Miniprotein binders against q8h113. Designs and how they scored, part 6

Target 1, 357 residues: q8h113
Amino acid sequence: MVIYHRKVVFTYVRAKRFYHFLNIEMVTDFKSLLPVIDISPLLAKCDDFDMAEDAGVVEVVGKLDRACRDVGFFYVIGHGISDDLINKVKEMTHQFFELPYEEKLKIKITPTAGYRGYQRIGVNFTSGKQDMHEAIDCYREFKQGKHGDIGKVLEGPNQWPGNPQEYKDLMEKYIKLCTDLSRNILRGISLALGGSPYEFEGKMLRDPFWVMRIIGYPGVNQENVIGCGAHTDYGLLTLINQDDDKTALQVKNVDGDWIPAIPIPGSFICNIGDMLTILSNGVYQSTLHKVINNSPKYRVCVAFFYETNFEAEVEPLDIFKEKHPRKETSQVAKRVVYGQHLINKVLTTFANLVENS
Short names: E, the ipSAE of ESMFold2; O, the ipSAE of OpenDDE; V2, 0.75 times the mean of E and O plus 0.25 times the DockQ between their complexes.

## First folded at step 2 (miniprotein)

Design e2 (at its last look DockQ between E and O 0.22; V2 from the best seeds 0.00; counts 0 for: pae E 12.0 > 1.5, pTM E .777 < .8, placed apart)
Fold by ESMFold2-Fast, scan of step 2:
Structure e2 (fold): chain B 357 residues (1-357), chain A 92 residues (1-92)
Amino acid sequence: as target 1 above (357 residues)
Amino acid sequence: SVKIWLLVEEDGRKYEFEFEIDSPEEVKKIIEKILKLLEKTGAEEVFVYVETDSPKLAKKLAELIAKLLKEAGFKNVKVEIKGNEVLVVAEK
């Protein structure tokens, strides 16, 4: 194993001690599991002016930095969102996807509905391959005309199932909590990058956009069925609320190996997106990940995507260019207008809906 | 503080994860959540290494971990305690 990565070296040394206890020859082909981070010290101080100097915050920030540098994926515990709410979201989602097809189609995704609503199994394509999942797509609602001609593509209210009857109210409450949690995690990430807690706030996060995909993966009796093809997320942070009893999400590590994201009950999985890679000047890389349907059981996953302001011109922040300078040959993407990037991705993903409208 | 390192063997592959907890009360909750997961996913072999501040705490955690692994369906659970360090190996 090449010794370039501090966490990999540390993990290797600990594993070596572990095998010494057992008098077993060291096995070097094991994979690192995703780190688990208790963010409760961060949340306790996230609005305090002395946040950066708090010992508990400093410790959490160190763990966030390592996780974002090493894998770009981690489990979040101590987040303050109740197990009851996390589980009820998944339970109601199961109930919706168990409904007859004609009921689900009452909220079908269309261009005229702002690309919001139910999409049937096989409508999504990732890198030219059909994904074996169904979903409800939701976006932050906004007033007509707020985001000009570009924003017209996503205008209109989210389409929520009427059955289960409490679904809309439950999901709206959940979204607000995920929004606050994402904001607070980003304050920790800002500190981890060497900035103040507020480097992303203001111009980039005055009015943050969000995307949510509520995803159902059908049970299968065969191996290697692609539930969602390999991709990176477009935004800043993703919070994943997945079923506890199925391992399907896989994350590509820096060595090119796929690591299963084994569910931990009551936790979120958190990963960084492409916009955070740009803003951090490439210090944190968005990580390739995929979903393999490998169980006869139906699996649900609710993915909340925390994004910049819709009109944000995303480029490396000056403070992070100064603290983390790059060589000319190792550059991050030049300026991206977030809203345009999102619309381009939506239109590409749903090209067949536009052609058939 | 308590340092916990887990090595899980599933589908012939070995995976690890690590966490450090300052509150002993949180250790039980996290271990219980992980063990419920292992029961559901079909993990075949689990290694749990714990480093604590005292031999008394090490013995207490060894007993708790062994109990939870047995409850999760592991038939063979071996415990080794060396001062402040604990190693628990569980096989189905």
Scores: ipSAE 0.000, ipTM 0.250, lowest interface PAE 12.3, mean pLDDT 79
Fold by OpenDDE base, look of step 3:
Structure e2 (fold): chain B 357 residues (1-357), chain A 92 residues (1-92)
Amino acid sequence: as target 1 above (357 residues)
Amino acid sequence: SVKIWLLVEEDGRKYEFEFEIDSPEEVKKIIEKILKLLEKTGAEEVFVYVETDSPKLAKKLAELIAKLLKEAGFKNVKVEIKGNEVLVVAEK
């Protein structure tokens, strides 16, 4: 046991030494680090019916439980997605955002495109404030009429960049891997809540929706530029793939302090969303986070949001109500229709565009 | 300059402290402050990593840190020195 901890500490200190040499101000302050969780033992057993009894799974489940209770954010390593793919996603994303504005506009987001495609800088608003980023918004594709009149607003194919040419195929592969990874992490979270591995694969969750935001943050010469305003994520689980050379993501801890989420090469930053808060009967709270642009260099971030099914009427799961009873007066007991909430967010973002254009 | 990293694990939470210190006397004061904090938190395991400018200073700091951790009630204190780098691991 002790020898493994020594290697981890030395590897971590060496990794930090490499990052501190780049841009981390000596923060003398008590910085709670986000936990790093190797999920490889969970993934090795994720298809086993007796996975809950595996000692390696039990250890990962205990780490997930603590992370979700304490901060709602954690690093994931041992996730099985190749570093080459993760890095190629970021590289190709840089190449797209480096294109002339007229080329980026070929995939411009529009209502007729089902609100899919490229958003220019200054189009996204968080809590009524303009975000200093550009993005490509993607959603799970579905057949026309599948989600009724509510889903009609998002109907259409994703608008993938034609330059670089391989971008579509790369991202479709990446989405599949992120979907599978998210499902398997949620099996661990389900066990951590004292359920079966499959509580997040029931009727409400069997056909999960997903959102992907491919985000570009322009370089800034000013301090404290808001790249993305403070928010909680709406869904179940978020997987963040970010540039390794820039710290921009900030997470609000339980004490109310903003903690920088320093990139770890080959890791995902993972966080829980508001729907998981509800489903867990409020055991796991979604954490407020923001992005501060503090580098003169362009930064990319690919956020994959694993969601409920589109029609999901999200309420606390019975098993988690039984395991974690709460007084009925908790605000967490509010039934929310996922698809309606998503559409309301999309339409609100676009209404703000029309008013500020 | 001496850089000290303190890693504390408490109830599955990992806390990291970084200190840059220009003198050995300042090291003592910082470690004493941290130990007082650790007494309040109930931390059962502490990792102290130190980077120094010399093997001689590394050894001196290792001995000092190990002593202070023992005085703070840590029973199992292990010291590893590699060149100018020190790792002290203490368990209650």
Scores: ipSAE 0.018, ipTM 0.319, lowest interface PAE 6.2, mean pLDDT 82
Fold by ESMFold2, look of step 3:
Structure e2 (fold): chain B 357 residues (1-357), chain A 92 residues (1-92)
Amino acid sequence: as target 1 above (357 residues)
Amino acid sequence: SVKIWLLVEEDGRKYEFEFEIDSPEEVKKIIEKILKLLEKTGAEEVFVYVETDSPKLAKKLAELIAKLLKEAGFKNVKVEIKGNEVLVVAEK
């Protein structure tokens, strides 16, 4: 018997928080907790031709498979992005949202800004219900004309805050790291589905689009304020970097219960989206989640969405149809063009924003 | 204080808990609550790592945890003690 096992998997929940948990919720079903996955063995081998053979990779792949078949949400540790950078992203986001409203409006979302920029509190809606948050919408930048007429809507640069001065440089570095991390996690997910590591790097997937929502939730003095209504994410994979001093994110488990996603310092919360559901032939299902605020404290959440190519026509991949055939009466039969759906969402969101301004 | 790390495996899924207990008199109650929770689940394998303030307390907790796991229906209970640290492994 050897003590090496204590180094394999950790939860970084502070003892005081868990001490309260034990006194109050000791009878809680263990399935009410989200998986914590140390992906460092995967990352160490993610560019190797023979990564699928590595014992550490095999173990991580198994954990990814179980998490994605079950709740579709998990914490990622051992991801290689420094705590300093993760915290600076949140700290600078706090600093921006603390500015006077008139300063935040300098980067307001407009059609001429490519539908990029700041949204004030209360103008965003999810499923027709008002969300009590403010946000900055950012999208991958691309060359003029690259995506034809439909892509013209999003042409142009992101509107980064000038205050704090270093915000743009920090966020561009962060975006690159999140893009690389998401790609490597998807290599593990591809292996988990029984494919090669690169099934999510094919012709329609190898030039991924991305979306980032930089979200601020104002403090409230009343119960159960909707910060963000229940939804699933549209893309492949989401990385969530949120404040660690209040729990507001809730996810719907396979039993239909809403469970809290307690922040773990230094981790990302990671979840799968609708495009992954389609590509996996329904093996992995995207998960309903919401933000319910009960705290007087302001909190930030920086959500990075890793997507398909803008022009991708998304349907189940043949390899996964072969590996995971579905019953004749139960199939993921959707075929969608990602960019068209994104633009429709962007235009609808902006129209609602104007109507409620 | 007593630090407890608990890894539970059920149907290929792994769940991890970490606890710090500042009150030594509460340790037995907390361990009993944890094991009652495990009894109600389909847990197949459990790893309990404990870090204590003394080798004497480590040995006492190892015996308690092993006893409670056996009472909860776990078999093949194995204990390793190294100074102030304890590892207990058990299967159902």
Scores: ipSAE 0.000, ipTM 0.168, lowest interface PAE 12.0, mean pLDDT 79
ESMFold2 (binder alone), look of step 3: mean pLDDT 77; pTM 0.731

Design e3
Fold by ESMFold2-Fast, scan of step 2:
Structure e3 (fold): chain B 357 residues (1-357), chain A 92 residues (1-92)
Amino acid sequence: as target 1 above (357 residues)
Amino acid sequence: SVKIFLYVEEDGRKYEFEFEIDSPEEVKKIIEKILKLLEKTGAEEVVVIVETDSPKLAKKLAELIAKLLKEAGFKNVKVEIKGNEVWVYAEK
């Protein structure tokens, strides 16, 4: 509300935005909560010539800047993806993981399948510790030879379940929407860093790779079972679609405390990855996070990773070096090749599937 | 400007609210309005955070907020200074 030349801004959770947190005791540090950002003003103007000057965009950009500078994790609402689609993705994923192993093994992950497909509980390791989850791993499909010898490791089509029927079509639609949403959030992040809306749509970024992990966590009757060990994500942005009635994702805040990412129905959790840390010249840091299985209920989480071009040689963008200069001795990183980083991670994760070692 | 954040517990659920005020004299009016809402809803726990560029103003506002929370029926009221923020915790 604006009255005369005075400005008053209200944000009421009950009226338009969903911030409620179930099953947490008293929180005494507000910085321990993850921010909730309604990006609908950003999306309404993301293709407009005067986007940067729009008051609603400026407000969203300010919130994105604060979230990315602090914890690097936030909830996104007002994203335009229907609750029905978000929920159906999780429902069909539950149906797949409930199938007998013989059915799930029909799309088993192998080197010859381009490391695409179903992985059994306990195959994944993070920092030498076994992760108690099963998953379907998917990557952007590309024609043979497009990404040279490095890309050969990931060549081939994604393996999709035949049961539930329509799973492939549902997931392909979902991926396209997540890709567009990620691109539009990055327009806001570009403005937050002091660039144009399109700094993340340049030469190394205009043909974005994507990774998606569809993850099932078995129910447990004890505390502190590692579902996924502490890590940062590699790319630009991650969108997390998690079950609404289970709390398992934990994020390390700036004070070093692990903060539960309590589900907000209809939202995505969004976090920044290592490539965005480099491209931003270290202004935004990728944040450690983990998953602890501490519920008797089976939990599904669908994580979509928006990445650079596969062959991108990633280094700080010139515009952000100008806007956010650093001392030469405090440079964030030297040049890195995204595709090689991804392949190294895939080969490390699935070392047990390599027959010639 | 002044920013005020509310963190409220009601029926085992937790909610957060944000207010940004360009005129410091509106802060008291906003806080009093919110306390009336808390009285009507039966909220059991509340955290109020005041962020402003003036440490003297932040302390003054925290004292006012603590007084109003006590008047609204909260018995355990604690004030804590965290950098440029002042936090007020209250329970019934």
Scores: ipSAE 0.000, ipTM 0.141, lowest interface PAE 16.4, mean pLDDT 78

Design e4
Fold by ESMFold2-Fast, scan of step 2:
Structure e4 (fold): chain B 357 residues (1-357), chain A 92 residues (1-92)
Amino acid sequence: as target 1 above (357 residues)
Amino acid sequence: SVKILLIVEEDGRKYTFYFEIDSPEEVKKIIEKILKLLEKTGAEEVWVFVETDSPKLAKKLAELIAKLLKEAGFKNVKVEIKGNEVTVEAEK
């Protein structure tokens, strides 16, 4: 983790002598304390009927189990998505956010557009605090009427930038790969919980919804500017593709310490969401995390959220209730209808758009 | 909780790492991994500052850090313990 001059001096009196002596440029290339998991053995066997007995799969499953129990966040390598694609997604995203607001507002988020599109800096609030970021919000596209009256709120196509011209095709390809990767990681998580590989592909899970937020954090010349306030994710699994030149994401561990998610080039950061907490019967807890803008450099982050079926009535899976009976003191979320929860979140986040419509 | 500030000088560049860890058992494993990595990277000077809630833990961590730095090829390892605080300096 990068420690600002004032924080270093404040935190450790003894460190002041060495900091002053060294005239430190605050840089890091060290790996985060978050676990790093090479999932290539899992991916090689994820479609095999005997995958649960493969030694390589068993090792990956053990690492996934520990990561999800201890932190709820981990790095994924060996995922098979090319470095070229991962980097091009970030490069094209930088190009879009560098455009004048007039150009970005051509795809502005509105109720009529199904709450899909560009959200300008300072509009988003987390727990009542303003977030210093801009974003493009995207959702899985679906046929008119597919999700009834509730789904009408999100009907319509995603709004994609016309500049860069190739952005739409690039992002649609990326989404398909992230969807497949998320499903395959969940096969490992299913085994980690003591189920078959396919417990997350049963009824109410086999037609997964997805959400994607493409986020731009403006450069700042002040310390501790909140880019995104502390929160948990709502879905099953999140894949984060972040710029790899500055540490900004912080994760709260089970002991209450904030752990920096130092970027590892070519990796995804992966974390569990609230729906997976429910489905696992509380075995895995969704983890609080936040983003601090701490650099004059513009930072992008592409977060892909893999979800249940839109209409899923999310409750603990029977197999995991049997394998992992609830503790008397365990905190597990109440039964949730995923689509309604998502719509409530969207309408709360964009209440100003409803007022001005 | 345990707070660790690690400063490393390698090829004329300085790198600073900060860790806040509430599990004393994890601290030992993390320090061991960090110092094994420093052995491979060509680090020339290292400063380690540890703040803990226990004088006993401070002494234990100071001994562990000094041992691992010596094993990583650092000479002139200097250790200072003041109550719950540890400072370790090492040079190749």
Scores: ipSAE 0.000, ipTM 0.229, lowest interface PAE 12.7, mean pLDDT 79

Design e5
Fold by ESMFold2-Fast, scan of step 2:
Structure e5 (fold): chain B 357 residues (1-357), chain A 92 residues (1-92)
Amino acid sequence: as target 1 above (357 residues)
Amino acid sequence: SVKITLEVEEDGRKYEFEFEIDSPEEVKKIIEKILKLLEKTGAEEVFVLVETDSPKLAKKLAELIAKLLKEAGFKNVKVLIKGNEVYVWAEK
């Protein structure tokens, strides 16, 4: 039988009647797009003891639940971070990547720099394929010894460009705002899963790690150049700040089709990661996505990854096992030590920098 | 509350967005941001459906959307208002 998502079928039928009314022939190759969620009602109440009962919060929570159960990607607007800051981050990032190679190498990634800094075009691989991008990799800074032997690999300060001179201060302000925004979105997601607002602020989640990749994609004049191969993100939640004049990010929908994540100025694209899949007991699935370089113009994308505590042994949260029980054959029996997983990923990505270990 | 459905044609394919806006003060800002996006993208055809709770609001939103689409470079803009619903088609 025909089981259509009623919303998609309804909109398709309405659009077709509108075209017929105007005597316009419609090209019928519709694909579901990513939802846009105004989270301002959530943010207005996210610190209130009664937020779960607020009508505006309940409505946003419903939208978050639908988005996370469907594609696991959505646009966030009403987030309170100024358009000026969002744009200035991208503008200063363009300025850095436009610098001569020797200037960018002043902050090059090395093991001794804690795998923080500039990564040249073609160094990164996803699923065995070379990614055509350059990047600055950053991690939450921490005191020597804070994360034991596991964290030793990532010890040290982030390496920031000296040009533009204001870049470090701008990015540190931006990171703080992204961290707070991610925490507040997760309060809505916690409610969506049937928990309290604070299930992602308990043990092993209260001191969140973060990863940020500041990515530059070179312009190309040929089709299907892989900027970043198909992957899922490993954390809880990702905030993507991308150039608004280029469509390059593609997301795999539930039907297996790739759909474009067309930029919306002033918005974040938000998606869930593998750790949130585990913590939610499989209710929300992390989604495959990729970047195709298909424009002659240089594109920047700043991806902020909100993570668990570094030492977290990640397993389904008890509250969500109770609310969303799985059948025995589908139980998520595995645990992931987040910090070890991150270190393994870093060492695999930069294996060429660590020979004979 | 206001519900906006946006359909965009890019490279021979059609895609759909849906927005639910609960704050009347945010409706204009969100619409302006969406339509400013269309000015910068390679979209050649756009369809917009607005579902609102009043005919008066529907008419105001229809006028705003048509104005902003023309400012975004769409020269063939057609509008149909049916009660609380607004249908807009735009081509470059």
Scores: ipSAE 0.000, ipTM 0.237, lowest interface PAE 13.7, mean pLDDT 80

Design e6
Fold by ESMFold2-Fast, scan of step 2:
Structure e6 (fold): chain B 357 residues (1-357), chain A 92 residues (1-92)
Amino acid sequence: as target 1 above (357 residues)
Amino acid sequence: SVYILLEVEEDGRKYEFEFEIDSPEEVKKIIEKILKLLEKTGAEEVTVFVLTDSPKLAKKLAELIAKLLKEAGFKNVKVEIKGNTVWVEAEK
């Protein structure tokens, strides 16, 4: 389970740099470690009609179920995306954020650009606190009018850096692979919830939207600088590709403790979002997490968010209401129109860019 | 439960073996089997990482691993124990 986490620790010890690279005491308790799931048996069978009966798939599904019921965060390995691609994405992102500010502003986020592009350090707020990061925001591109008047706000192409020159093509390839990987992980999650492999490929989900944030966290000379305040993600599934040389992501476990998501080279960190909480009828809970800048080194993180159909009215899926009926009088979102929710969030976040007539 | 990562270096190549064991008693048998295999190879450097569910078990496994590596002909054996984890590095 946590074998690849231990491999990273082992590698650092051999280099005699363990404490410098992690800049924390070793987390050694099973309860304080995020699970590591090798999904290669799932991927090998994810298109087969008999995948639910495959022993390897059943084992992966059991691990996914446990991770999603417990902490809602896990490492994914065996995902088939090359280490070279994962690393090149981070390397080119570093190159972009190292550019002079004037160069980065050439793809500045604006309303006329569909709220796509570069945002400078400190413009994002989480729960009223300023986040110390810069970012490039991207969304699935779509044809004019595809998502009606609601989607008009986000119309237009993503803005990509012209330097590095290869960045656009690299990121578009990466997004396609992350989209496919997310869909395949969700087939395992569907089985884990007791459905068919395809419950997340129905009417509300077969044309998934996606959001991607490419985030740069400036180096700091003090501990506990908030890079991103505590929050849950809004979508179904998030894939996080983060720098390997510093632990910054923290996840709130079921006991209320913050546990570090120590980087595992070549892995994705994967977590569930609020829409999956609704769709699963509350079986899987989206988990609070935050980013603390605590290193003089610049850090990048590429977060890919797999979402519902843009127009989806998100409510618990019938199959999961049947399999997992709620007994308690607990708060549950009754219905969310995903696209409207996303637009409202975008407009609220960038209210300063909208001119009041 | 117990997790073991074994790394063996021979002729500049590295080989990794990973084990997840629910029974602490089975850990001893598996470690003994691995070291028996290493005696038949040209292994020059071995690193063993173990994660246990108790500090007491970690100490016992560290002592066992160090003993078996010395018996297998590794001269320089370094042991580090931190809580529930064990690191053993050995070279000929």
Scores: ipSAE 0.000, ipTM 0.198, lowest interface PAE 13.4, mean pLDDT 79

Design e7
Fold by ESMFold2-Fast, scan of step 2:
Structure e7 (fold): chain B 357 residues (1-357), chain A 92 residues (1-92)
Amino acid sequence: as target 1 above (357 residues)
Amino acid sequence: SVKIVLWVTEDGRKYEFEFEIDSPEEVKKIIEKILKLLEKTGAEEVYVVVETDSPKLAKKLAELIAKLLKEAGFKNVKVEIKGNEVFVFAEK
């Protein structure tokens, strides 16, 4: 129902503009739609000592709390990243994936390159099934030896294509902005959980790792072609910059139904990951989602993953255990070493590369 | 043709309705019927978007919709007309 979905998105954007004209935010949460949150009041005050008392911040925090409790997925608008930059990222990504295969293979993902670079269609598997996409995988760069033996697997610089030639500089600028945006959204989420703005900037969180997947989905004339199998994200927050003329991302709601995450131009889709579920003491749940290729058009999606410190031993934060207590049996043994889990995930995803290297 | 989308908030829940009216002569009658039905629903908030064939028709429909919503008991009715499009928000 691509035509119906496009009509709904178009009408929704129009309604949002009208509410803005009235100096009120369009916060229309339908049973089958993801919530839309204008975070501009949060961003205006996110460095303010007294941000928790600001009426605009309180309103955004309430919306974040509901979205994270009810769905774990929401649209972010008012984020301050220019439409030009968001669109240029997608445009240059389209240009790269349109190149001949031989050009894309110049930055081929290998174990020696730290599992950074281009992966061909069909190399990635989710839950034992082949995903119909190609991608560039990037990780936060770090000095040799910084993350010990565990981090050795991911050592080395990200591989960027020489064509388009300004792609590296564009993406590095984009990553910095996404990192700052993610940190600021987490200040709102921290308040939503009943903490200070800075609970996610503590000892094991103040040197955040990041992962970015730049993904291309080939056009298909068949139904139910899996672009990416059902999964939850592992980190704290994910920011999704997707093509705005194609609906492919689906989110599993609390009733077990798959709902489409219809693109809203100029927005990010934001979702919470497994580490945020642990840190929040289970108050916010990471949500299953998948990508179905349903369009004859080529689709790109740039997913930025904001993570804990690489060496973080992730467990519920004491403040959130106090604010949101659970039975002791439910709290026992909820500790994950982030870096080790990331490495295990990478090696499992690219097992074919490990065996053939 | 005229396209109408209504969002209705009732008892804290939101509902979406979409209508397409192919006959311009029937637009007024159909809109009157739709808005009269809202009197019986217990709706707390209504948001209406209408796309029309002309700015003249948009203005006429905006006036009609606002009048009918006020008659249905909505005290705060706000209207914006943008070319061929009408946006109406109403609350009790």
Scores: ipSAE 0.000, ipTM 0.345, lowest interface PAE 10.7, mean pLDDT 79

